# VHH binders against F-box protein At1g11810, part 37

Target 1, 377 residues: F-box protein At1g11810, of Arabidopsis thaliana (Mouse-ear cress) (q9sa94)
Amino acid sequence: MTTTMSTLPVVLVDEILARVPITSLRSLRSTCKKWEASSKTNLVGGKATARKSSHVGFILIGDKICSMKLDLNGGDDFVDTSVNQVSAFDGFAISQLFHCDGLLFCISNNHYSNYTLMVCNMYLGETRLIQNRSLFESYQNFCSYAFGYDSSKNRNHKILRNNSVSGGYEIYSLKSDSWKDLNVDLEKSIHLWRLGSVSLKGNAYFRVIKVIEEGVWEYNLLCFDFTRESFGKLLSLPFESLGDEGEGIMVISCVRDDHLAVLYQRDTLGIWISTEIEPNKVSWREFLQVDLATLDGFPDVFIAGRFIVDEEKQVVVVFGQETELDLNHGNAFIFGRDGYFTSFTVGDAPPEDFTSYVPSLVSLQIDKTGKRKARDD
Key: E = the ipSAE of ESMFold2; O = the ipSAE of OpenDDE; V2 = 0.75 times the mean of E and O plus 0.25 times the DockQ between their complexes.

## First folded at step 11 (VHH; framework vhh_8emy_2)

Design z1 (from y5 with A33W; at its last look DockQ between E and O 0.69; V2 from the best seeds 0.70)
Fold by OpenDDE, look of step 11:
Structure z1 (fold): chain B 377 residues (1-377), chain A 123 residues (1-123)
Amino acid sequence: as target 1 above (377 residues)
Amino acid sequence: QVQLQESGGGLVQPGSSLRLSCAASGFTFSSYWMHWVRQAPGKGPEWVSSISGSGGSTYYADSVKGRFSISRDNPSKTLYLQMNSLRPEDSAVYYCARTYEIHGEVYTPFDYRGQGTQVTVSS
């Protein structure tokens, strides 16, 4: 009985336990003795320790998945960051990282050959390798992926990918451990960013471009509903992005598990957070707008890649690349309403695909009978 | 109007070489990733090779790696596929296709393809 010890770094475990509702703690405790012990020690101190605005999650640095704890109120420095490589992925060169409901979906192999799809439950220490359909093996290189779950009682996690050549879609179900073709129609004028999907509340949101005419496009947001297994309507963005090459860069991120945030970088850096978001509807509020040209100490050339919104501190952490500098440094910049605050290095490569992490009890084990052992809640 | 026109196909013997061309018009050629895809009778389309807008990055399917070479001439708006050491299994209609590249990022799916050119490798 291989005691599936949580492969989570201890630092993450502590933070997770601190954030898990009491109602869920019992369930979590039952899954791991270590967690039980840790939870008992941390729960006794009722001190609502001022929930230091900590962000805990996974980040892709280079081809390595790392755990990251970001504390924006840390010690002498405004930022305290702990980044640790996750050993569970040793031997894999990870090209893409998705997070949904405590599960990680990873794509390995950057060389457009022999892609390995894997879903990981880091809390349970489980990994499932997903077998590719032979038909799609030849298309893997330019596929866009999405990771989500349906509204079923036990949440069936699913993977969506497109066929770049045909424009078709297929969907994998963890529950059935199978792929199926999905007959969904997307307008021909809509193109998905290959790496652009973000999971939120079981749905996935794609950064897309809508081609207006040849050479003219605008950014949009597109939701894939994993319950209905369909795309929603194009969701309007709170900024104008009509243009061609050289126009602004759009980045999307989750704000916790509740909202979507969009970053638009041009001459200014604008951040908006969704107030309401559904597959067919979105409303936005402005969170931050900064004129980058006016910021002292900010690099002349910066391209935003990923970002974290801290609503409590009213700051944004933007991970990006300084194009004129050594591409081998992962830099983050902290912005607030008052402008640029500070920067820090995250690793040896620009960080990508940061995802806040919450533990999941979803087992990835497939019963020999093809039935998922439903852990009795 | 966006147009892609493939040429250079033919009947050849195993081990021979062919060079395919795809003439592009009606769009900013350099702003797009270009791709070769092939479809054999009774089979689905198969990705063969891709090249970035600048030509700085190239990718190949394992089945053709080491034998095929993709290149592009942006001024003439032409995509090429040099096919060496051809095999019977390379027999297919070959298509060129494009995808958007914006700020170095690729978008999907392929939105245009030509009529294709037939490549037949047979003894």
Scores: ipSAE 0.848, ipTM 0.943, lowest interface PAE 0.5, mean pLDDT 86
Fold by ESMFold2, look of step 11:
Structure z1 (fold): chain B 377 residues (1-377), chain A 123 residues (1-123)
Amino acid sequence: as target 1 above (377 residues)
Amino acid sequence: QVQLQESGGGLVQPGSSLRLSCAASGFTFSSYWMHWVRQAPGKGPEWVSSISGSGGSTYYADSVKGRFSISRDNPSKTLYLQMNSLRPEDSAVYYCARTYEIHGEVYTPFDYRGQGTQVTVSS
């Protein structure tokens, strides 16, 4: 099940490592030749850039995984981008990406009803194919997934899956290399977004809708706790969505590894950042409010997609799902205070997903000495 | 009151065709993805086909691709499954289901409201 990818680009590894503190770099050297070589290059060469804020991660463009570096500057050239397709995935049509603990969970669909699940450590060049159950039937466009880990000493990474057809839940344990059925207690009125969740501190947070009555719904936030293997209670949002007949758009993202962010778009694009976030508790602070109708030169049709918060520059980067066709705009926007905005283009097609990335030394090989099936008898 | 009513099943010979219908009421039909799911005795439910709210996108399980055709008539709030070249393995109760779609964003799980329609292919 574990495959090491020996062709991971060295340039991408160097860019990722440049964001890692020197003490952490020394700790990482013992497990990777490329990392040790790159660490020595970083220490000698240096990448000191004053007033530059960098975001490194993976972006999904036209079903391909690309590495991306965004440098946000404080001057005339506000954004520098570097986007490169990751050739290791050229044989796959990737439909979803999840990041947790320096690992990528990827879903590939070479055919509508056939899919491949894989967990990748891009820094170590390791890939682990996730074995499906013999009788599992899924239609991934209607499945919800989550990726996280429990609170055990060595962090057991897990994948939650909802079978849209049966409504059943399953959980996969990387440690045991096996799936098990979960009996979850979730109200019938709660529906999960197809593209799943974001991972924060080992748990997963879902955008959900709660149906009050036919045609009347509201957005909510829901946590899946990978230690308890259960959902928490519905978490409050800092905005009202009830009575918004499909005009409001909610997107969630992470801010570093510490906080959740939520974007809500209607007439105004609002961004809030969590001050506290736990499976059953949330508090919010306002980060940015943008009145889209007042922006000079902004397209008349815009639908927000994934986004990145930059607290140092006080901006948000938003990838557009849809923009007005009769205008020449980029596929990504930066919004700031006092009506600031600019647009730029990443890749050859509108980006469909983005995950921040931090290098990891977590090995994807199964532990033969301490092996446990997820279902101990 | 949301309702889905499946009809059009029956007993047929291998190689025959059937057309299933799902009459919908109590909701804005065109705003939902619609699905066909089948369940044989002693088996779990099996996804068969899906169609977008507008009818512009259709999807099929490998086991039925090329033989079945999903369609919808939004003015009449009716979902269809044209089943050609039927095989004994297609014998099952067929259900229609909907999923919520908001801003092109699809939510799960499938919502079933009917009792299904029996398709039996004798062999």
Scores: ipSAE 0.552, ipTM 0.823, lowest interface PAE 1.1, mean pLDDT 77
ESMFold2 (binder alone), look of step 11: mean pLDDT 83; pTM 0.839

Design z2 (from y5 with A33Y; at its last look DockQ between E and O 0.71; V2 from the best seeds 0.75)
Fold by ESMFold2, look of step 11:
Structure z2 (fold): chain B 377 residues (1-377), chain A 123 residues (1-123)
Amino acid sequence: as target 1 above (377 residues)
Amino acid sequence: QVQLQESGGGLVQPGSSLRLSCAASGFTFSSYYMHWVRQAPGKGPEWVSSISGSGGSTYYADSVKGRFSISRDNPSKTLYLQMNSLRPEDSAVYYCARTYEIHGEVYTPFDYRGQGTQVTVSS
């Protein structure tokens, strides 16, 4: 097996090796090649009679990773879904999932306070365990994470971690297979959402709150630049949250791999897409505004979760984080212009996360000298 | 002004029980996750337990699970840690901390405001 084993307790290493051997991922790699071909055909095809909007990726349902293909047909049967559990991960309870550069960074909690960190190349069937700095580290479920890469030619992939107990920052380099403390000059008034960040063009974007005074805060967006290994300036959002008395819900997602999207939910659901996004600069355009109060048959309780933007169909697909469930609503919703909405069901439990997938030839294996191998051609 | 005041520590024998309190003021107590963290001499801080703003969700470090119980009384703005079957390795200064909770989402890092309370279990 190709994993780095020196940083885990023996019992955890044995459990991982027994559950995710490299050979058991070969059928998934064949499936990923099929997705790559299908995705390129749909996106490159251009002038077919009815452009099929196809979204492929991985989704977290309960604590299991599933592969997902979502086709928005635009006609008779508007949504067509295919969701299959990835059996190679059956021994892991995945709590968080990040995507960057065709790699998945996964956080697994097989024990109440004990987490396993791993980076997976699903196309190559490779898994790399990320060492903990302490054998008995028990506070990782109160960490904020980010996954990205620097601007070097071969892209050194990195993981940022904020230790919530101490307030310190650490950064892991896949190239060196090591953590280091990171001296960060970030105001104490800025608090990071514990459960996620979104990677775009090698950098990570965090949903944060800025505390103006006790009990008074507003949402903000913050970029971590993995090349400079530092945070940028607070980035402007296209909406005001300060006067909302804490009622608004903000969610971020990527549009493919080149734009950021932000959702803001009150009585309305607003979606904006970045027109320019860099560590210290952002511009936004409006994509969709939905007045939830005017939707006939819409559930009384709905909290937006992860979402997918489809620019061709002019819709968003939103997985419900929390919602009043009945037979007719399912656990995923499609919103469009002029009050259009519908729902469908994905899996047997509400989806908690979704990441688009782009196949990658980045090797996670370490060569004979203990250095990370160069990316395959 | 935001305040957290820990109390209830002491010197006890192994197998004893103690109840720690954290009195909170200057903020909407029920809007925050609350946490207990301990620090023994020469060691880094160690997370012990957490509880959601409503009190509906509780979490424990493996080293204390089954022996410690976290609770809160939101009307009195007080956080508690019931510590049973105390062991010498539980000796530490215990701190309470808060994190923002917004729509069930936790925003970090931990915010400490008190001096802590010393727990010493005779070896």
Scores: ipSAE 0.664, ipTM 0.856, lowest interface PAE 0.9, mean pLDDT 78
Fold by OpenDDE, look of step 11:
Structure z2 (fold): chain B 377 residues (1-377), chain A 123 residues (1-123)
Amino acid sequence: as target 1 above (377 residues)
Amino acid sequence: QVQLQESGGGLVQPGSSLRLSCAASGFTFSSYYMHWVRQAPGKGPEWVSSISGSGGSTYYADSVKGRFSISRDNPSKTLYLQMNSLRPEDSAVYYCARTYEIHGEVYTPFDYRGQGTQVTVSS
């Protein structure tokens, strides 16, 4: 499916133009006449418009990819949200969404049959379907995926997945349009969350459990380095998460493109942000901690699924599910250092896989010679 | 010690039915997703079916959908695979395997599997 540039939601276009450095605007303008016209009219040049604390990106609601604009600067309303289904994915039931460097990696088919892997450049309107190596690869159903890029000049984007049965790994390269087996050894005691990889600076970070003994585990982070094509050391979390009866819920998210954030929900809701993060090392700072039991108007039962950190406003938006409320609604709660502020509904289901979006000029086209057309801008 | 033991395999004719069992011991059975995988000679392992810890969610490969049924009995710590309308291409060693389930979320890889039971479908 050839997505045309026109398929990018307008709200994203406006935000992108507002955030793109002047030095890059020329390049962007040259790619689309519509963008050129829009950029000229909105004098999106030089005025450091007050970085509106807006979060713009893609989310997965149910099996639909949507664009989301979240404005926490609210005048009369603290929160202004705009959510729109992205038509480019019509006909696809999306089960997972990854973002890396302006590219979307999507896994379609929620029914654990006939999975389709696709990479999309929403800016260029390009989609690449990733072919499976074998018709017999039924491994996709319970695989954990990661999306990243290497440190090459043109950033070769890659997809990592594990073989659930064997414990092996394979990696797909966009540049070569091929899969290869990876000889990476992960300790047997380490298990990857199937949905639990977040891309950061070309690397991927997995939510993992480290099994201490049978039935006893703790949460950890594990980085996959797409340059070295290897796993880093287990990264310690800033909280104790020994898994037994009453284990907490861990969620990971990116803070812009610079840091990783972790949410840990048990009796309290804690959020930490990485100060330094590398494949083999991480340091954390506490962002907020809230006692959920003390919050007036907060649901008795809430399970965090995704979250966004706004450092400017010093708040966290947590998307989750209220288990007691048969409400097929995705709810979000805003927390600050002083506690709970407000809630809002995002859609018919809790949003998943929120990713801040930045446009990319990386072409997904393969030339007749089998080479990816890279636009070196 | 974690143990998975498959049984119920055999030689059957096409169109026939078999019921496989996997007896689990040494772990909290209900806290794990359980899986059936199979491996035919000369082929890699193939995922067949999965079931959640509670048994509330079941999944099937397209190749077996409508023919196979996965179930579990948590009190007896037994996993089952009812195989109906068997075909020659279903011939394989069938293994049961487990993955962690935490708060309804699946973790990978499969960390334990049994020794397998041979299923041969032949006229």
Scores: ipSAE 0.855, ipTM 0.946, lowest interface PAE 0.5, mean pLDDT 86
ESMFold2 (binder alone), look of step 11: mean pLDDT 83; pTM 0.838

Design z3 (from y5 with T99S; at its last look DockQ between E and O 0.65; V2 from the best seeds 0.72)
Fold by ESMFold2, fold request of step 14:
Structure z3 (fold): chain B 377 residues (1-377), chain A 123 residues (1-123)
Amino acid sequence: as target 1 above (377 residues)
Amino acid sequence: QVQLQESGGGLVQPGSSLRLSCAASGFTFSSYAMHWVRQAPGKGPEWVSSISGSGGSTYYADSVKGRFSISRDNPSKTLYLQMNSLRPEDSAVYYCARSYEIHGEVYTPFDYRGQGTQVTVSS
């Protein structure tokens, strides 16, 4: 009268495993070979966390990387959060972090060096230091970075760097363990936000401004294609930002690993999600519009920072930027339909950056393919 | 037309102090972040220090932290670099530069710099 999981079709087995939390997947990895193979693909896909409206990732609080799990429950205690400092980084003052393909790219200013660039796989416990081109290369935290991969069979992960002083671009290849100069034909009128790139499907998306004339600019979106190693054209935004006031705030984020979201704040907080996004084209749909003035009890001053979209709960979680002194509401806000909002506190200092994370089986080991032994002369 | 003009360089002995100035015109000075960059012969340009449009935030390269001080006077549209305890390795042409700053966030690259002023520290 009873059936076993081993007699089910493969597609049904994947459905069952996709609905189970990540922790339970370890307990369900039985002796059945079909289940073990399916579990590994689901872990890379991160499907187990989607059923709980759970967001996992890393957040930068002060100069420290913390792991964060954010559960949106519904009901009396709508948000549960867990934030834990990652002790592996205790010797580093982290200034930026990026996520791509299950890897974390971190930038650290060590007290005894200009800065350290690292790529980490936290699930596998692997770390790879990225060498500068020269021991005397002089870079500080005013560089713009992006992290991605090309379309080759085994994905070559790459780091793009723009030198704010020279305006020049360089690209690092993890496969070759080397930097090269990159000739970029980007218009002089385009300026990149130093900290603002996000990775999506191997490519990087930048919040940029386009200068129309001296002191007059508008926000735009720009993609760097890591396969072609070039920028695409300016991508249209679902809002107009051109004006002399300079009051609007634009923030970009990823929704899961397949859509981009954009937030624009003036008198109204608007959030849009891409329905199509590629290096040279984008389409948008509206997700949420909030008139902040209509929210009873909302703080007098609020500047949106990094944000997380939860499509299942139809809310957005927005971390406040470092505006002064309103501790009645904490440093993070949840906005929803019909004037819903609530707030909570993350960490003991304002969060400065956040990137989502899914566990990854991608290996960073350098020497499997080609390391040479030193020779005696 | 954006213009930046550095002055105050010279030849000094190690351990001396020197104050650089940068006069700005052709733009709303207080709306931009300002920077000092230096370039020694045969080397690439090196970022030295930055200051926000309001003057409320300052940043320094590790090689100059504790010895150099950046400041600005927005009414007179002037940027300064106070250089104390000068070393031979501080010898370079010093340039002031600007960048867009939107809601406290700096954009890259620096879009204008001046002609520079020579600082030479020689024993």
Scores: ipSAE 0.731, ipTM 0.884, lowest interface PAE 0.9, mean pLDDT 76
Fold by OpenDDE, look of step 11:
Structure z3 (fold): chain B 377 residues (1-377), chain A 123 residues (1-123)
Amino acid sequence: as target 1 above (377 residues)
Amino acid sequence: QVQLQESGGGLVQPGSSLRLSCAASGFTFSSYAMHWVRQAPGKGPEWVSSISGSGGSTYYADSVKGRFSISRDNPSKTLYLQMNSLRPEDSAVYYCARSYEIHGEVYTPFDYRGQGTQVTVSS
């Protein structure tokens, strides 16, 4: 039994183990001796360590995937951030990072003429390179991707991508290790943000624009259901966005594994969290609204890129770029209901594609017989 | 009505240069990312190059990098593709296409394309 060493930093492993239900710990322990040892140590210390509102996940800084642990400590506006480059991706220039159910889907722009698609299980230390279909090799730069899974017992993880030229779609299945054409038709008035799908509960949500008339559009959400392999209805946003009257910035993120959050930046920064979300229906609650013009010490020009919602602390961490300072520095700003609290630097580039991480036992190995070795739970 | 009209194609020898143009009308040209795609006989469409609405960012397929140059003139609503060091494998119908660009972010799919202009590179 080749003891697959977790490629995860130890700090992240500990945090993950602390969050994993006891019922799942046994399964996790069986996968790695190191995890078993760590889990035993943490279980014996029975102190339900107060779920420190820590956020653990992966982030893309420049072309490097990094692990990030973000601790938001209460009253003193103290932020403890640990960012470490993930060595597993050494040699790859990563352009996009997706997360779904403990798996990472990465797009690499290797100096080599061909975009490399890879799926990684960081917990198991497994990587699968996905072979591109020849037809799509030339379009990879302008494809919009989504990563999700179906409702099957073993969760078949899938990748959706579109053809920017034809408007067609194809879907890759990890289980079959194959691409197929997907006969889905979106309204011509719907356009997908190239970089902007978020995975939630096996589905993917796209930031989209609905074109009303030439040059006039509004933001919407669109879900792709990986079980049905179809798009849902346009999901309405809790704010009005017309492109011709003022172009706000919309950002989407997951709140834990259960909700979708939307950030809308214009003159104000608004954040809403879904109360219920399905492929065809969404309801929203307002989480935060801040008038950016009233904030002392906040940059005059700021573009939100990514954000994390901490419901426990009732704050939002917004990663973005200050455009005036040509500063390639990745800055994060923490907002609460009372306004701006503090800022911190995450790295040398604006952080992108942050995702909360949970471990997965999904093997990426293809059985020589074409059958995925289902680990006999 | 949105219109894209390509021109400048022709028969040329290997190693020669050609400049393609795409005249745009019926929309705010500067608000859209513009693209060149090509399709050779018996092959699928191939992305060639892209340029942001402002013209500040350009992208090229590896197959044309260093040889082709995309540019745009927003006041005249014209997209260009300078093709140098042409090769027989560059022979295709070349199309200009547009996509929405919002705050520097590109949306897919390309929603309009022209009728194309034929480029043939032959000795």
Scores: ipSAE 0.853, ipTM 0.944, lowest interface PAE 0.5, mean pLDDT 86
ESMFold2, look of step 11: ipSAE 0.704; ipTM 0.868
ESMFold2 (binder alone), look of step 11: mean pLDDT 84; pTM 0.857
ESMFold2, look of step 12: ipSAE 0.696; ipTM 0.859
ESMFold2 (binder alone), look of step 12: mean pLDDT 87; pTM 0.886
OpenDDE, look of step 12: ipSAE 0.836; ipTM 0.932
ESMFold2, fold request of step 14: ipSAE 0.697, 0.642; ipTM 0.870, 0.846
ESMFold2 (binder alone), fold request of step 14: mean pLDDT 83, 84, 83; pTM 0.842, 0.854, 0.849
OpenDDE, fold request of step 14: ipSAE 0.828, 0.842, 0.838; ipTM 0.930, 0.937, 0.938
ESMFold2, look of step 14: ipSAE 0.696; ipTM 0.868
ESMFold2 (binder alone), look of step 14: mean pLDDT 84; pTM 0.857
OpenDDE, look of step 14: ipSAE 0.781; ipTM 0.904

